VHH binders against TATA-binding protein-associated factor 172 (BTAF1). Designs and how they scored, part 27

Target 1, 176 residues: TATA-binding protein-associated factor 172 (BTAF1), of Homo sapiens (Human) (o14981r1278to1453)
Amino acid sequence: AFLNKYKLHGILCDDMGLGKTLQSICILAGDHCHRAQEYARSKLAECMPLPSLVVCPPTLTGHWVDEVGKFCSREYLNPLHYTGPPTERIRLQHQVKRHNLIVASYDVVRNDIDFFRNIKFNYCILDEGHVIKNGKTKLSKAVKQLTANYRIILSGTPIQNNVLELWSLFDFLMPG
Below, E stands for the ipSAE of ESMFold2; O stands for the ipSAE of OpenDDE; V2 stands for 0.75 times the mean of E and O plus 0.25 times the DockQ between their complexes.

## First folded at step 22 (VHH; framework vhh_gefurulimab)

Design P1 (from M4 with H53Y V108T; at its last fold request DockQ between E and O 0.86; V2 from the best seeds 0.00; counts 0 for: pae E 3.5 > 2)
Fold by ESMFold2, look of step 22:
Structure P1 (fold): chain B 176 residues (1-176), chain A 124 residues (1-124)
Amino acid sequence: as target 1 above (176 residues)
Amino acid sequence: EVQLVESGGGLVKPGGSLRLSCAASGFTFSDYAAAWFRQAPGKEREFVSAIWYGGDTTYADSVKGRFTISRDNAKNSLYLQMNSLRAEDTAVYYCATGSYIYPWQEGTDSFDYWGQGTLVTVSS
């Protein structure tokens, strides 16, 4: 809630790997609900809807979609599972306007970066964000093209190994 | 309240040039895609050009190479530079934007907010 209020970026670390998905869902649902309510009342530009993005390992995309559906009404968060071969992904691109949350894997975001870099997101959440520790990989360079009001990295593991790993994470958090 | 106001239309001869402007207010213009559409008399509104959030641009085939879309976020303005104008370019030109405008979605149903339009007439 604090990061949303001040448009700050941060790293959410949960050593046990428990609850960080739920915490993130609460943040997304709360902010999207608040923005939708204020937009309906006032039509102010600051409240106009923007989608959010979760980027995670491919083994976790289904989990994220399932957890969102489990804990949130589609009225508040309506996730699109953005997956599959290129032809299926093109079909899904035509559906995103019906959804306020996209869930995709890192490789899919890299492959379709021209699509994703042309969206301003409300939240961009990198689950298991240590994957961008090396800032010079094609994957890290693609992910850093993403733009959002709020950028969050989730990690259940220590951020270590060397200073370049730390700089890559901060570079994503503070791209300016 | 979201407002889009077009200007810069007028009468020009074939082969001439014209620059359209669209002043945006009541929203954070830089966060959204913006597009130009046009509607000739008796015809349906058709896509002309868009500039997407990341700066990529797309153009209808009929205007590609002749028209250039651009945006000035500091001035909350969208522009369309139209060169080598033809009689077929005669239309009312509209700027458009909206919530959840995703890249490459160039149909009128993808845009929620429209200006009042500015008339461009290309004639001898």
Scores: ipSAE 0.315, ipTM 0.703, lowest interface PAE 3.0, mean pLDDT 78
Fold by OpenDDE, fold request of step 26:
Structure P1 (fold): chain B 176 residues (1-176), chain A 124 residues (1-124)
Amino acid sequence: as target 1 above (176 residues)
Amino acid sequence: EVQLVESGGGLVKPGGSLRLSCAASGFTFSDYAAAWFRQAPGKEREFVSAIWYGGDTTYADSVKGRFTISRDNAKNSLYLQMNSLRAEDTAVYYCATGSYIYPWQEGTDSFDYWGQGTLVTVSS
């Protein structure tokens, strides 16, 4: 993938929601496959597979999981639908080791930030990522605590906002 | 290749203190979670403490308040400060790390790389 090749973080904008999702899935699957192969070959720590995270609106979490299941074999991506009440999410935390992709809503990530901030991710994908354009919100602050090798924001709307909003997005993409 | 080497074990009296070290090569502790396990004679290996990627720490109930896990990024080392040691703390202590180590996953199967272990004996 282009972003991986150049170690870039970026924003993907497309009017076709399905296109962005599928493209993202392909990127994730390809990279996870590559890392797994490299790790198998080299056994180097820096090549160890890492899980990825998709953060999206709650209405889309199921969609992401379904799409991943349809277009990617579990050999490459095995998504966990990280949803439900707190008690359920605690249960899911104990099952997450079987998965290399977590799909969760923004609110869930915010609420369970203690869990998520303690994971080093390969990819963090923010679907409808414009929701973090306000850097002062609890949500934005939580999301910015996430760590990943690659960060992607997906948005169906052109980002023609003010400098502060743009900065907030870039702050996520390129922290520090 | 990832290698972990524990040190600091020894004989100590009950109530005493000991500091274990784990030196890593081919691996950077700051990038991953790490944990201490221990195995007493005739018992299964059990979780002692972990420092997760984000820096949060967890402890087994049996060592909570007495043991402290920490890491030194500059030295690429993991430590276990053990205070108020008890006879039941006698065991071989292992340092462990790995991939896909999600927070709060304290099972041995969650870790891929292990040191050779260092023996801690607490005896009068």
Scores: ipSAE 0.730, ipTM 0.876, lowest interface PAE 0.6, mean pLDDT 90
ESMFold2 (binder alone), look of step 22: mean pLDDT 79; pTM 0.804
OpenDDE, look of step 22: ipSAE 0.681; ipTM 0.851
ESMFold2, fold request of step 26: ipSAE 0.214, 0.160, 0.266; ipTM 0.613, 0.576, 0.656
ESMFold2 (binder alone), fold request of step 26: mean pLDDT 79, 79, 79; pTM 0.807, 0.802, 0.806
OpenDDE, fold request of step 26: ipSAE 0.711, 0.693; ipTM 0.865, 0.856

Design P3 (from M4 with E106P; at its last look DockQ between E and O 0.79; V2 from the best seeds 0.00; counts 0 for: pae E 3.3 > 2)
Fold by OpenDDE, look of step 22:
Structure P3 (fold): chain B 176 residues (1-176), chain A 124 residues (1-124)
Amino acid sequence: as target 1 above (176 residues)
Amino acid sequence: EVQLVESGGGLVKPGGSLRLSCAASGFTFSDYAAAWFRQAPGKEREFVSAIWHGGDTTYADSVKGRFTISRDNAKNSLYLQMNSLRAEDTAVYYCATGSYIYPWQPGVDSFDYWGQGTLVTVSS
């Protein structure tokens, strides 16, 4: 994928629905496969497998997991639906290493930021990422603590011509 | 090539202090998690402490309050400050690192690279 090859971060503003999701799944699957193969061959640190994270509205977490299952075998992507009450999420934290993709809602990521911020991700995808346009919210601050090789924002909503809102998004994409 | 080299081990009296170092090459500690393990004679290798990617730290119950893990990004080094040492702390201490590590699963199998170890002997 273009973003992976050039180590770019970006915002994908396309039609809402399956298009962006499928594209993202393809990118994730391809890169995870590539990294796994390269690591198996070379054992180089920079090629070690890393999990990816998809952050989305709660109504879409199940959809992401289903779509991944539909288009990808578990060999490429093995998603963990990281959801439920705190007690359940604790249980899931102990299982997370068995997966190379975590799908979680914005609120869940915010609430469990101490867990997520201590994981190095390969990809961090923010579905409906315009929700972090306000950089002053707890949500925005939490999401910006996430660390990933590649950061992608998916949004069907046109980016408004507000400098502060744009800055917040770019701050996520290019921290520091 | 990833290499981890431990140093700082030695003989120390009970109640004493020791600082272990782990120098990394071919890998940047600041990018990932790093941990200390130890193996006492006749025992299995056990988790001692870890510093996760986000900077949080975890300690085994047996060393909490006595040991402190830290890293120096500029020197690409990991440290273990050991205070109030006890005889039961005698072991070979290993530095370990890996990329696919989660904070709540500090098992031996979670780490990909290991140093050769440095011996710490606590004896009167």
Scores: ipSAE 0.164, ipTM 0.604, lowest interface PAE 2.6, mean pLDDT 87
Fold by ESMFold2, look of step 22:
Structure P3 (fold): chain B 176 residues (1-176), chain A 124 residues (1-124)
Amino acid sequence: as target 1 above (176 residues)
Amino acid sequence: EVQLVESGGGLVKPGGSLRLSCAASGFTFSDYAAAWFRQAPGKEREFVSAIWHGGDTTYADSVKGRFTISRDNAKNSLYLQMNSLRAEDTAVYYCATGSYIYPWQPGVDSFDYWGQGTLVTVSS
């Protein structure tokens, strides 16, 4: 709630097993519920719905979709599992308006960046976000093209190697 | 309140040009997709062109190469430059906007907000 209330960005580390995935789901569900209720009540444009995006390693996309389904009713957070070969991903793109959350892997976002850069997101969450610590990779450059109201990096590993690695993460959190 | 106001319609001879404008107010125009639709007399409203948050554009086959969509986010304005106009381009043209839309050919149900329309008549 704190990051949303002050429109802040941040890094969540799971150094004590605090369930950063669940905390992220709570943040997403709470804000999407509030925005949907306010939009339905008043049709105020500043509350007009925007989807959120979770970017994670390919082995974790299914886990994210499953966790969202376990903890949230689909009327509050309705994930699209954006995965598969290019022909399947094109088909999934036609379904995006019917969902308020997209879950995709880093490579898929990079490959389809022209699709993702055309959407303004409410939240953009990078799970295992230390993968963009080298700001010069194609992956890091693609991910930095994403636009969102709120940006969160989740990491189970401390990111303490050097200042260039930290600045790449900060560049994503606060695009300069 | 969200408002979209079209202008620039009128009577034009075949082969001529018109530039339509849509002034947007009451929302952060640059965050959303914007589109032109048109409705000919006795026909259903049909897609003309769209421009997305990231700047990509798409066009209906019937107007591709003749019409150009553009937007000026600083002025909260959407434009449609229409060249080489034909009689079948006669219609009321509508400006529309809405949330997250993939740059493919959207339908009328893809957009939440609509203008009142501006009439374009192409006749000899």
Scores: ipSAE 0.304, ipTM 0.665, lowest interface PAE 3.3, mean pLDDT 78
ESMFold2 (binder alone), look of step 22: mean pLDDT 81; pTM 0.824

Design P4 (from M4 with S30D; at its last look DockQ between E and O 0.80; V2 from the best seeds 0.59)
Fold by ESMFold2, look of step 22:
Structure P4 (fold): chain B 176 residues (1-176), chain A 124 residues (1-124)
Amino acid sequence: as target 1 above (176 residues)
Amino acid sequence: EVQLVESGGGLVKPGGSLRLSCAASGFTFDDYAAAWFRQAPGKEREFVSAIWHGGDTTYADSVKGRFTISRDNAKNSLYLQMNSLRAEDTAVYYCATGSYIYPWQEGVDSFDYWGQGTLVTVSS
């Protein structure tokens, strides 16, 4: 089905009539539902649930949370809006267990990388992922510490023909 | 099915050492948080140590410097090396894990799957 063909690592560009956010929500919800069903039906399944992560610009974190709630039942995706000053983020860390999806901005992930690198994610989605095209920035190096079964970059800007830019994006998609 | 089996408990004199093991099936320790808890007679189950996905570790203050948590991803096993044991360390030790356990969450309620426990007795 549609959601299964996106289990590979990849870059989504805005060429479909559904928009990148909705496509990503469908992929997340479908795979989380499939893994939960397989785990419930099989004692030997290697699909014990893992959370997913969306990293996006700070102005879009609320939009992601709202879109997930709008288009997906909470039993499939239960998002946490991981935002705010350091004291609020510490409080949110105590709430994360009740959620299978974290939505955070790039700067917040960088600042709290010790927290995020200690989670294995099912999906890690970088919205407007061109922000890591310079692989030498602190932001890019922090984001590349994230681990996930599946890594997706959503790009609102065409990927430029620059070897270092392409390498930085591919390094995230296929870490060594 | 997630299954955890502890072993390595026993009787040891104060100041001695003991190494606990936890064998896992139905999940990979590297992908999830894994922790040791203990329950002494008449006490509530309490956090001992955890290892988080990225390899960072945390310890209860009462065991810091004496206990070391580790894992062997090839054997899918979790370990607790306990040195300088004290009578207060006498307890049943439990291996624990679960889905959606996030870093630094050390409460009993944070863990979904538990082993049967292995008894550690520290006495002369």
Scores: ipSAE 0.547, ipTM 0.823, lowest interface PAE 1.5, mean pLDDT 80
Fold by OpenDDE, look of step 22:
Structure P4 (fold): chain B 176 residues (1-176), chain A 124 residues (1-124)
Amino acid sequence: as target 1 above (176 residues)
Amino acid sequence: EVQLVESGGGLVKPGGSLRLSCAASGFTFDDYAAAWFRQAPGKEREFVSAIWHGGDTTYADSVKGRFTISRDNAKNSLYLQMNSLRAEDTAVYYCATGSYIYPWQEGVDSFDYWGQGTLVTVSS
C-alpha cells in the first residue's frame, strides 16, 4: 500500500463508504501479511507483528467485522468485535491475544482508553474521523493517546476550512 | 534476532534490595510490553510484573509496594527494582516479551521471548 510504503499518514476522503472500508481492509491485510513474512525471514524486531485498530461509529463496528470476514481470511486479519457492556469488554480484553485487529466504537475507545493506549498498533484507522475535529473534547483527547505506526482518517465529509479543526486532525496523524 | 539477557541476580539477606536488569538485542522495548516472571524451586513459573507499551505497570499482589518495574529505551533495557526482599522471593527471574501483547494479560503463554534467567536467593 502507498501509505505503508512511504511511511505516510493520511486522510482518505471518499463519498463511497464501502470503498474506503475495502481499501482499508486491503491495506491492513497486506501489511499484516508482509510483516509476518518479513519477520519470518529476518526475525527483526521492527517486523514483529502488531495489531491494528479500527475506530468507528457504533453502528459500523459490526459492519467492519463482517466486511473483514467477507473479504479477508483469518490468516491475514482476525478481527475482534470489541463491544458490549463494561463487563463484556473486560472479558474480551482477556481473549484478544488471538486477534490482530480490534474494531471498536469511538465511545468504547474513549471509555477504555487505559487499555488501548497501552497497545502499540500497526494501523490506527479512524472511520468518520471528522468526529475528532474538535480537539477539546474528551473523545479527541482519548483518541490522540493511541499509538500506531500508521494513522489513517477516513471521512466522507469535506474538511471544513477551520484551522483549529484541521489542526486537531493533523495532531492525531502527526503527534508532537 | 530477538535476545534477552538477564543479570543482577545474587544472594541477598531478607529485607535487602536487588536490582535486576534485562538487556535486549535485536529488539526494542519501546514498542512492546515486557514482563518479569519468576520460578521458585519446585513451583510453576509465575508472573511478577509487566510494563505495557503505554508505560502503565502491573504487579503481582505478592510484590506490590516492594518491586518496581521500569525500562530505559535508550539502553534498551528492562529493570526490576526489588526492595524488602523475602525468603519467598527466592527464584530464577526471567525477562519476557512478545508479539500481540495486550494489557492485563499476565499469563506465561502471552509472552514469546524469554531470557535465560537470573537466580535470586534471599537467605539469612
Scores: ipSAE 0.501, ipTM 0.781, lowest interface PAE 1.0, mean pLDDT 89
ESMFold2 (binder alone), look of step 22: mean pLDDT 79; pTM 0.807

Design P5 (from M4 with T97V; at its last look DockQ between E and O 0.62; V2 from the best seeds 0.00; counts 0 for: pae E 3.4 > 2)
Fold by ESMFold2, look of step 22:
Structure P5 (fold): chain B 176 residues (1-176), chain A 124 residues (1-124)
Amino acid sequence: as target 1 above (176 residues)
Amino acid sequence: EVQLVESGGGLVKPGGSLRLSCAASGFTFSDYAAAWFRQAPGKEREFVSAIWHGGDTTYADSVKGRFTISRDNAKNSLYLQMNSLRAEDTAVYYCAVGSYIYPWQEGVDSFDYWGQGTLVTVSS
């Protein structure tokens, strides 16, 4: 019922068994749509648009961008593939306002932390969250400088239950 | 509703000081970037200074070293301390806040909410 109410694309959003990436995309698209509609109606500051961030291994950033495009129309989620050498990343920084989702690797976030720490995010999703344990010092310190309304870690451990439990609250916070 | 109200403008002699204030309501001020802009008579609105979500500050070259931006999150207020004022600082000063703020982007189109402005006149 959620997809019908908020005009989200995709028969795929009704099938929660499609995996954690799809579940995350549905959460992002749903909340961004709800916040945009509430903001347009009320002008309440609590609903002011904020971008979201996906942090993942560098080999998966393209996959995330492709999956978002596959499952959602760009009017609901418009991802920025934040990648490349430093000069390209500076160019991409000027484009962030045109997008409501940034997809970046852990090392890129660490290297560009001054940029990322100056953005308040709606969601911050850490894909393959075990990387924080492997890096332990500089990487973990950089990631902890990020601020967000909501944080999600995707893994095959008890953190998966936290993502699903977050989803189970959607009916209360996102009517119809 | 988001509201921004500036105060503290007035007439001052060259070399003098003023402190501008912007009272914000209807949102959590610290979650967003906040900025001061100014518009001289017959000119386009131009960037003066910003304080970004992470606390970093930026300044237009023309005011660097003379103006200081600050924010008091408990009072939901933005300030601009203006020292060593010059005739070219004469303008209406505006407080602004943005909803999707790319750090270091200082154009007027980066900010969605604006105050009504407070006039600063620097004259003998």
Scores: ipSAE 0.289, ipTM 0.664, lowest interface PAE 3.4, mean pLDDT 76
Fold by OpenDDE, look of step 22:
Formats: C-alpha cells, sequence, structure tokens
Structure P5 (fold): chain B 176 residues (1-176), chain A 124 residues (1-124)
C-alpha cells in the first residue's frame, strides 16, 4: 500500500463507511502478509510481525471483526474483538498475542490505555477519528499515547477549518 | 545483525551494588521491550525485570525495591542497577528484547533476542 511503502500517515475521508473499512482491511492484510514473509526469510528484527489496532465507535467493533473475517483469511488477519466488561478484557489481554489485529472501541482503549500504550503497533487506525478533534479530552490524550509505525484516521465527516481541531488530529498522526 | 552485549558483571560483597549494561545494535532499540533475566547454577533461567515499550517497568518479587531497570534509547542501552545484593542474586544475567511483548508475559519465550550474559557473583 502507498502509505506503507512511503511510511506516511494520513487522513482518509470517504462518504461510504464500508469503502473505508474495506480499504483499511486490504492495507492491513497486505502489510501483515508482507511483513510475515520478510521476517520468515530474513529473521531481521525490523521485520518482526507487529499487531495492528483499529479503534472505532462501540457500534462498529463487531462490524470490523465481521468484515475482516469476510474478506480475509486468518492467515492474513486474525482479529481479536477486544470488548466486554473489565474482567473479560483481562482475559482477552492474555490471548492478544495470538492475534495480529485488535479491534476496540474508543472508550475501551481509553479505559485500558495502560495496556495499549505498552504495545508497539504496526498500524493504528482511528475510525471516525474526528472524535479526537478536541485535544483536551481524556480520550484524545489516551489515543495519543498509542505507538504505531503507521497512523490512519478514517472519517466521513469533513474536517472543519478550525486550526486547533486540525492540530489535534495531526498531533496524533505525527507525534513529537 | 541483532546484537545484545551485556557488561558490568563481577564479584561483589553482600549488601553491595552493581550496575549492568546491555548494548544493543543492529535494530531500532526504542521499538522493543527489554528485559533482564538471570540463571543461577543448577536453576532455570528466571525473569528479573522488564521495561516495556510504553515505559512501564516490572520486577520479580525477589528483586523489588533493590533493582532498577532503565534504558537510554539514544545510546541503545539497557541498564540494571542492583542494590543491596544478596548471595542468592548470584547468576549469569542476560539481556533480552522483544517486539511483541505484553507486561504480563514474563516468560523466556516472550523475548526474541538474547545477549551472551554477564556473570554476577555475590560472595563474602
Amino acid sequence: as target 1 above (176 residues)
Amino acid sequence: EVQLVESGGGLVKPGGSLRLSCAASGFTFSDYAAAWFRQAPGKEREFVSAIWHGGDTTYADSVKGRFTISRDNAKNSLYLQMNSLRAEDTAVYYCAVGSYIYPWQEGVDSFDYWGQGTLVTVSS
């Protein structure tokens, strides 16, 4: 994918939610496959597989998992639906290493930020990422603690011409 | 080529202090969790301490309050400050790194690359 090849971060705006999801899945699947192959061949540390993270509204977490299952075999993407009460999430944390994709809601990521911030992700995708436009919220601050090789914001809502809102989004995309 | 080279081991008296270093090369050190393990004579290799990617640290119960793990990403280095050393701390200490490790996974198999080890002997 273009973003992977050039190590770019970006915002993907599209009116069709399904289109963005599918495109993202393709990027993730392709990169995970490529990375796995390279690591198998070279055993280089920089090629070692890393998981990816999709953060989305709670109503969409199941949808993401379903779509991944529909379009990708487990060989490429093996999503973990990271949801449920705290006790369940603890259980899921113990099996997360068996997966190369984690799908979680914004609130869950916020609540379990101590877990997520200690994982190096390959991709971090923020679906409906405009929710972090306000950089002062606990949510935006939590999300910005995530570490990833590639960061993508998906949004169907046009970005307003508010400098502070834009800055918050770019702060996520280009930390530091 | 990934390399981890431990140093700083030696002989120290009980109650003494020692600082171990691990020099990393051949990869982006900052992208990895790093840990110290140790293996005493006749025992299995055991977890000592880790510093995770996010900066959190974990310690084995046996070394809590005495050992401090730290890292300098600019120098591609991992450190273990060992204070109040005891005879039971005698072991070969190993540096290890892993790219896909979680704070609760402290097993040997969780880490991908290892150093050759440095011997620490605590004896009166």
Scores: ipSAE 0.225, ipTM 0.634, lowest interface PAE 2.5, mean pLDDT 87
ESMFold2 (binder alone), look of step 22: mean pLDDT 82; pTM 0.834

Design P6 (from M4 with V108I; at its last look DockQ between E and O 0.70; V2 from the best seeds 0.00; counts 0 for: pae E 2.1 > 2, unsure alone 64.6 < 65)
Fold by ESMFold2, look of step 22:
Structure P6 (fold): chain B 176 residues (1-176), chain A 124 residues (1-124)
Amino acid sequence: as target 1 above (176 residues)
Amino acid sequence: EVQLVESGGGLVKPGGSLRLSCAASGFTFSDYAAAWFRQAPGKEREFVSAIWHGGDTTYADSVKGRFTISRDNAKNSLYLQMNSLRAEDTAVYYCATGSYIYPWQEGIDSFDYWGQGTLVTVSS
């Protein structure tokens, strides 16, 4: 479990839910900082900045934005709360350049997948990622169109007994 | 260092065709949006076309149906196929990209990195 928390392309599980949001924020902020420093020093292509995405249940989007603000200066992570009706979300699309992190709910990402699939993300974090266990849903198919350097699934529920659930999650984690 | 180098400009008669190329280096070109802009003498630089990370394309109304943008990610190259050229298409054409370019944001301020430009002249 502990070692899983530090695999940057995998599943973070925590049955008690303690600390996984903070650990994810530390991973995001640390890698964004390291990537920016490496780009400034070397100008290597793989270090050029990219935004990150957190996808979570709608009741948790505000919590994610709040937690990022508590633990990171805006210099390192500047979140955009991507929410609201379609008209508001179109307005938010014009503001995303000012931010390096987008926080959105699963249904919003599905509804706006044409927008999200045209962005390469540094990290894509699925909070409560068990929602894509059924790989045949429209939600799961939409979420799997997301492209990122690193993909993390956060789950408070262990995946115990189902090979198809494992395949769906691994399908997301193993892009290409 | 991020570099964009355009080529393929030249003189062409109205109704003719040109293909512009932009060679990208110093970054992973496929991760970002890429666009063509143009600037006619005495005018402001204006959007022509973009290709977004996921492969979707957009075009200014004035070039729709005549110009085709494409990208070869293996060669880190952007292209603009320009057909049915008109005198109004005479301009310096610029290749552009940037680190936080989001889909559908076609304004000049959305793009951070620019090439030197290549001149296209359409005249009889």
Scores: ipSAE 0.468, ipTM 0.781, lowest interface PAE 2.1, mean pLDDT 80
Fold by OpenDDE, look of step 22:
Structure P6 (fold): chain B 176 residues (1-176), chain A 124 residues (1-124)
Amino acid sequence: as target 1 above (176 residues)
Amino acid sequence: EVQLVESGGGLVKPGGSLRLSCAASGFTFSDYAAAWFRQAPGKEREFVSAIWHGGDTTYADSVKGRFTISRDNAKNSLYLQMNSLRAEDTAVYYCATGSYIYPWQEGIDSFDYWGQGTLVTVSS
């Protein structure tokens, strides 16, 4: 994938339903496969597998998991649908080890930020990422605590109302 | 090649303190979680403490309030400050890290790389 090869972060702007989910899945699957192979061969630390995270609206979490299942074998991506009440999520935290992709809603990530901020992700994808355009919200602040090699924002609304909103998005993509 | 080398072990009296160090090469602690384990004579290796990627720490109940795990990114080193040592703390202490570690995963199988260990003996 282009972004992986060049160590780039970016915003993928496309109309809703025009394949940005599938594109993202392909990127994730390809990179996870590549890293696994390289690590198996070299055992280099830089090639160690890392999980990825997809953050999306709650209505789309199931969709992401389903789409991953349709297009990818578990060998490449094994998504965990990280959802449910707090008690359930605690249970999921104990079994997350078997998964290399976590799919969670924005609110869930916000609520469980202590868990998520302690994971180094390979990819962090924000679906409908314009929701963090306001950098002052708890949600935005939580999401910005996430760490990843690659950060991608998926949005159908690339143009923001003002410079501050745009900045908030870039702040996520390029922290520091 | 990933290498972990523990140091700082030795003989100490009960109530004493000791600081263990783990120097890493071929691996950067700041990128991943690291942990201390220990194995007492005739016992299974057990979790002692971990520092996760985000910097949060976890401790076994038996060492809470007495041990402190920390890391120095500049030195690529992991530390375990052990205070108020007890006879039951006698063990070989191992430094460990992993390639794929989620937080709160304290199991031995969560970690892929191990040092050779350093012996801590607490005796009067």
Scores: ipSAE 0.608, ipTM 0.820, lowest interface PAE 0.7, mean pLDDT 89
ESMFold2 (binder alone), look of step 22: mean pLDDT 79; pTM 0.806

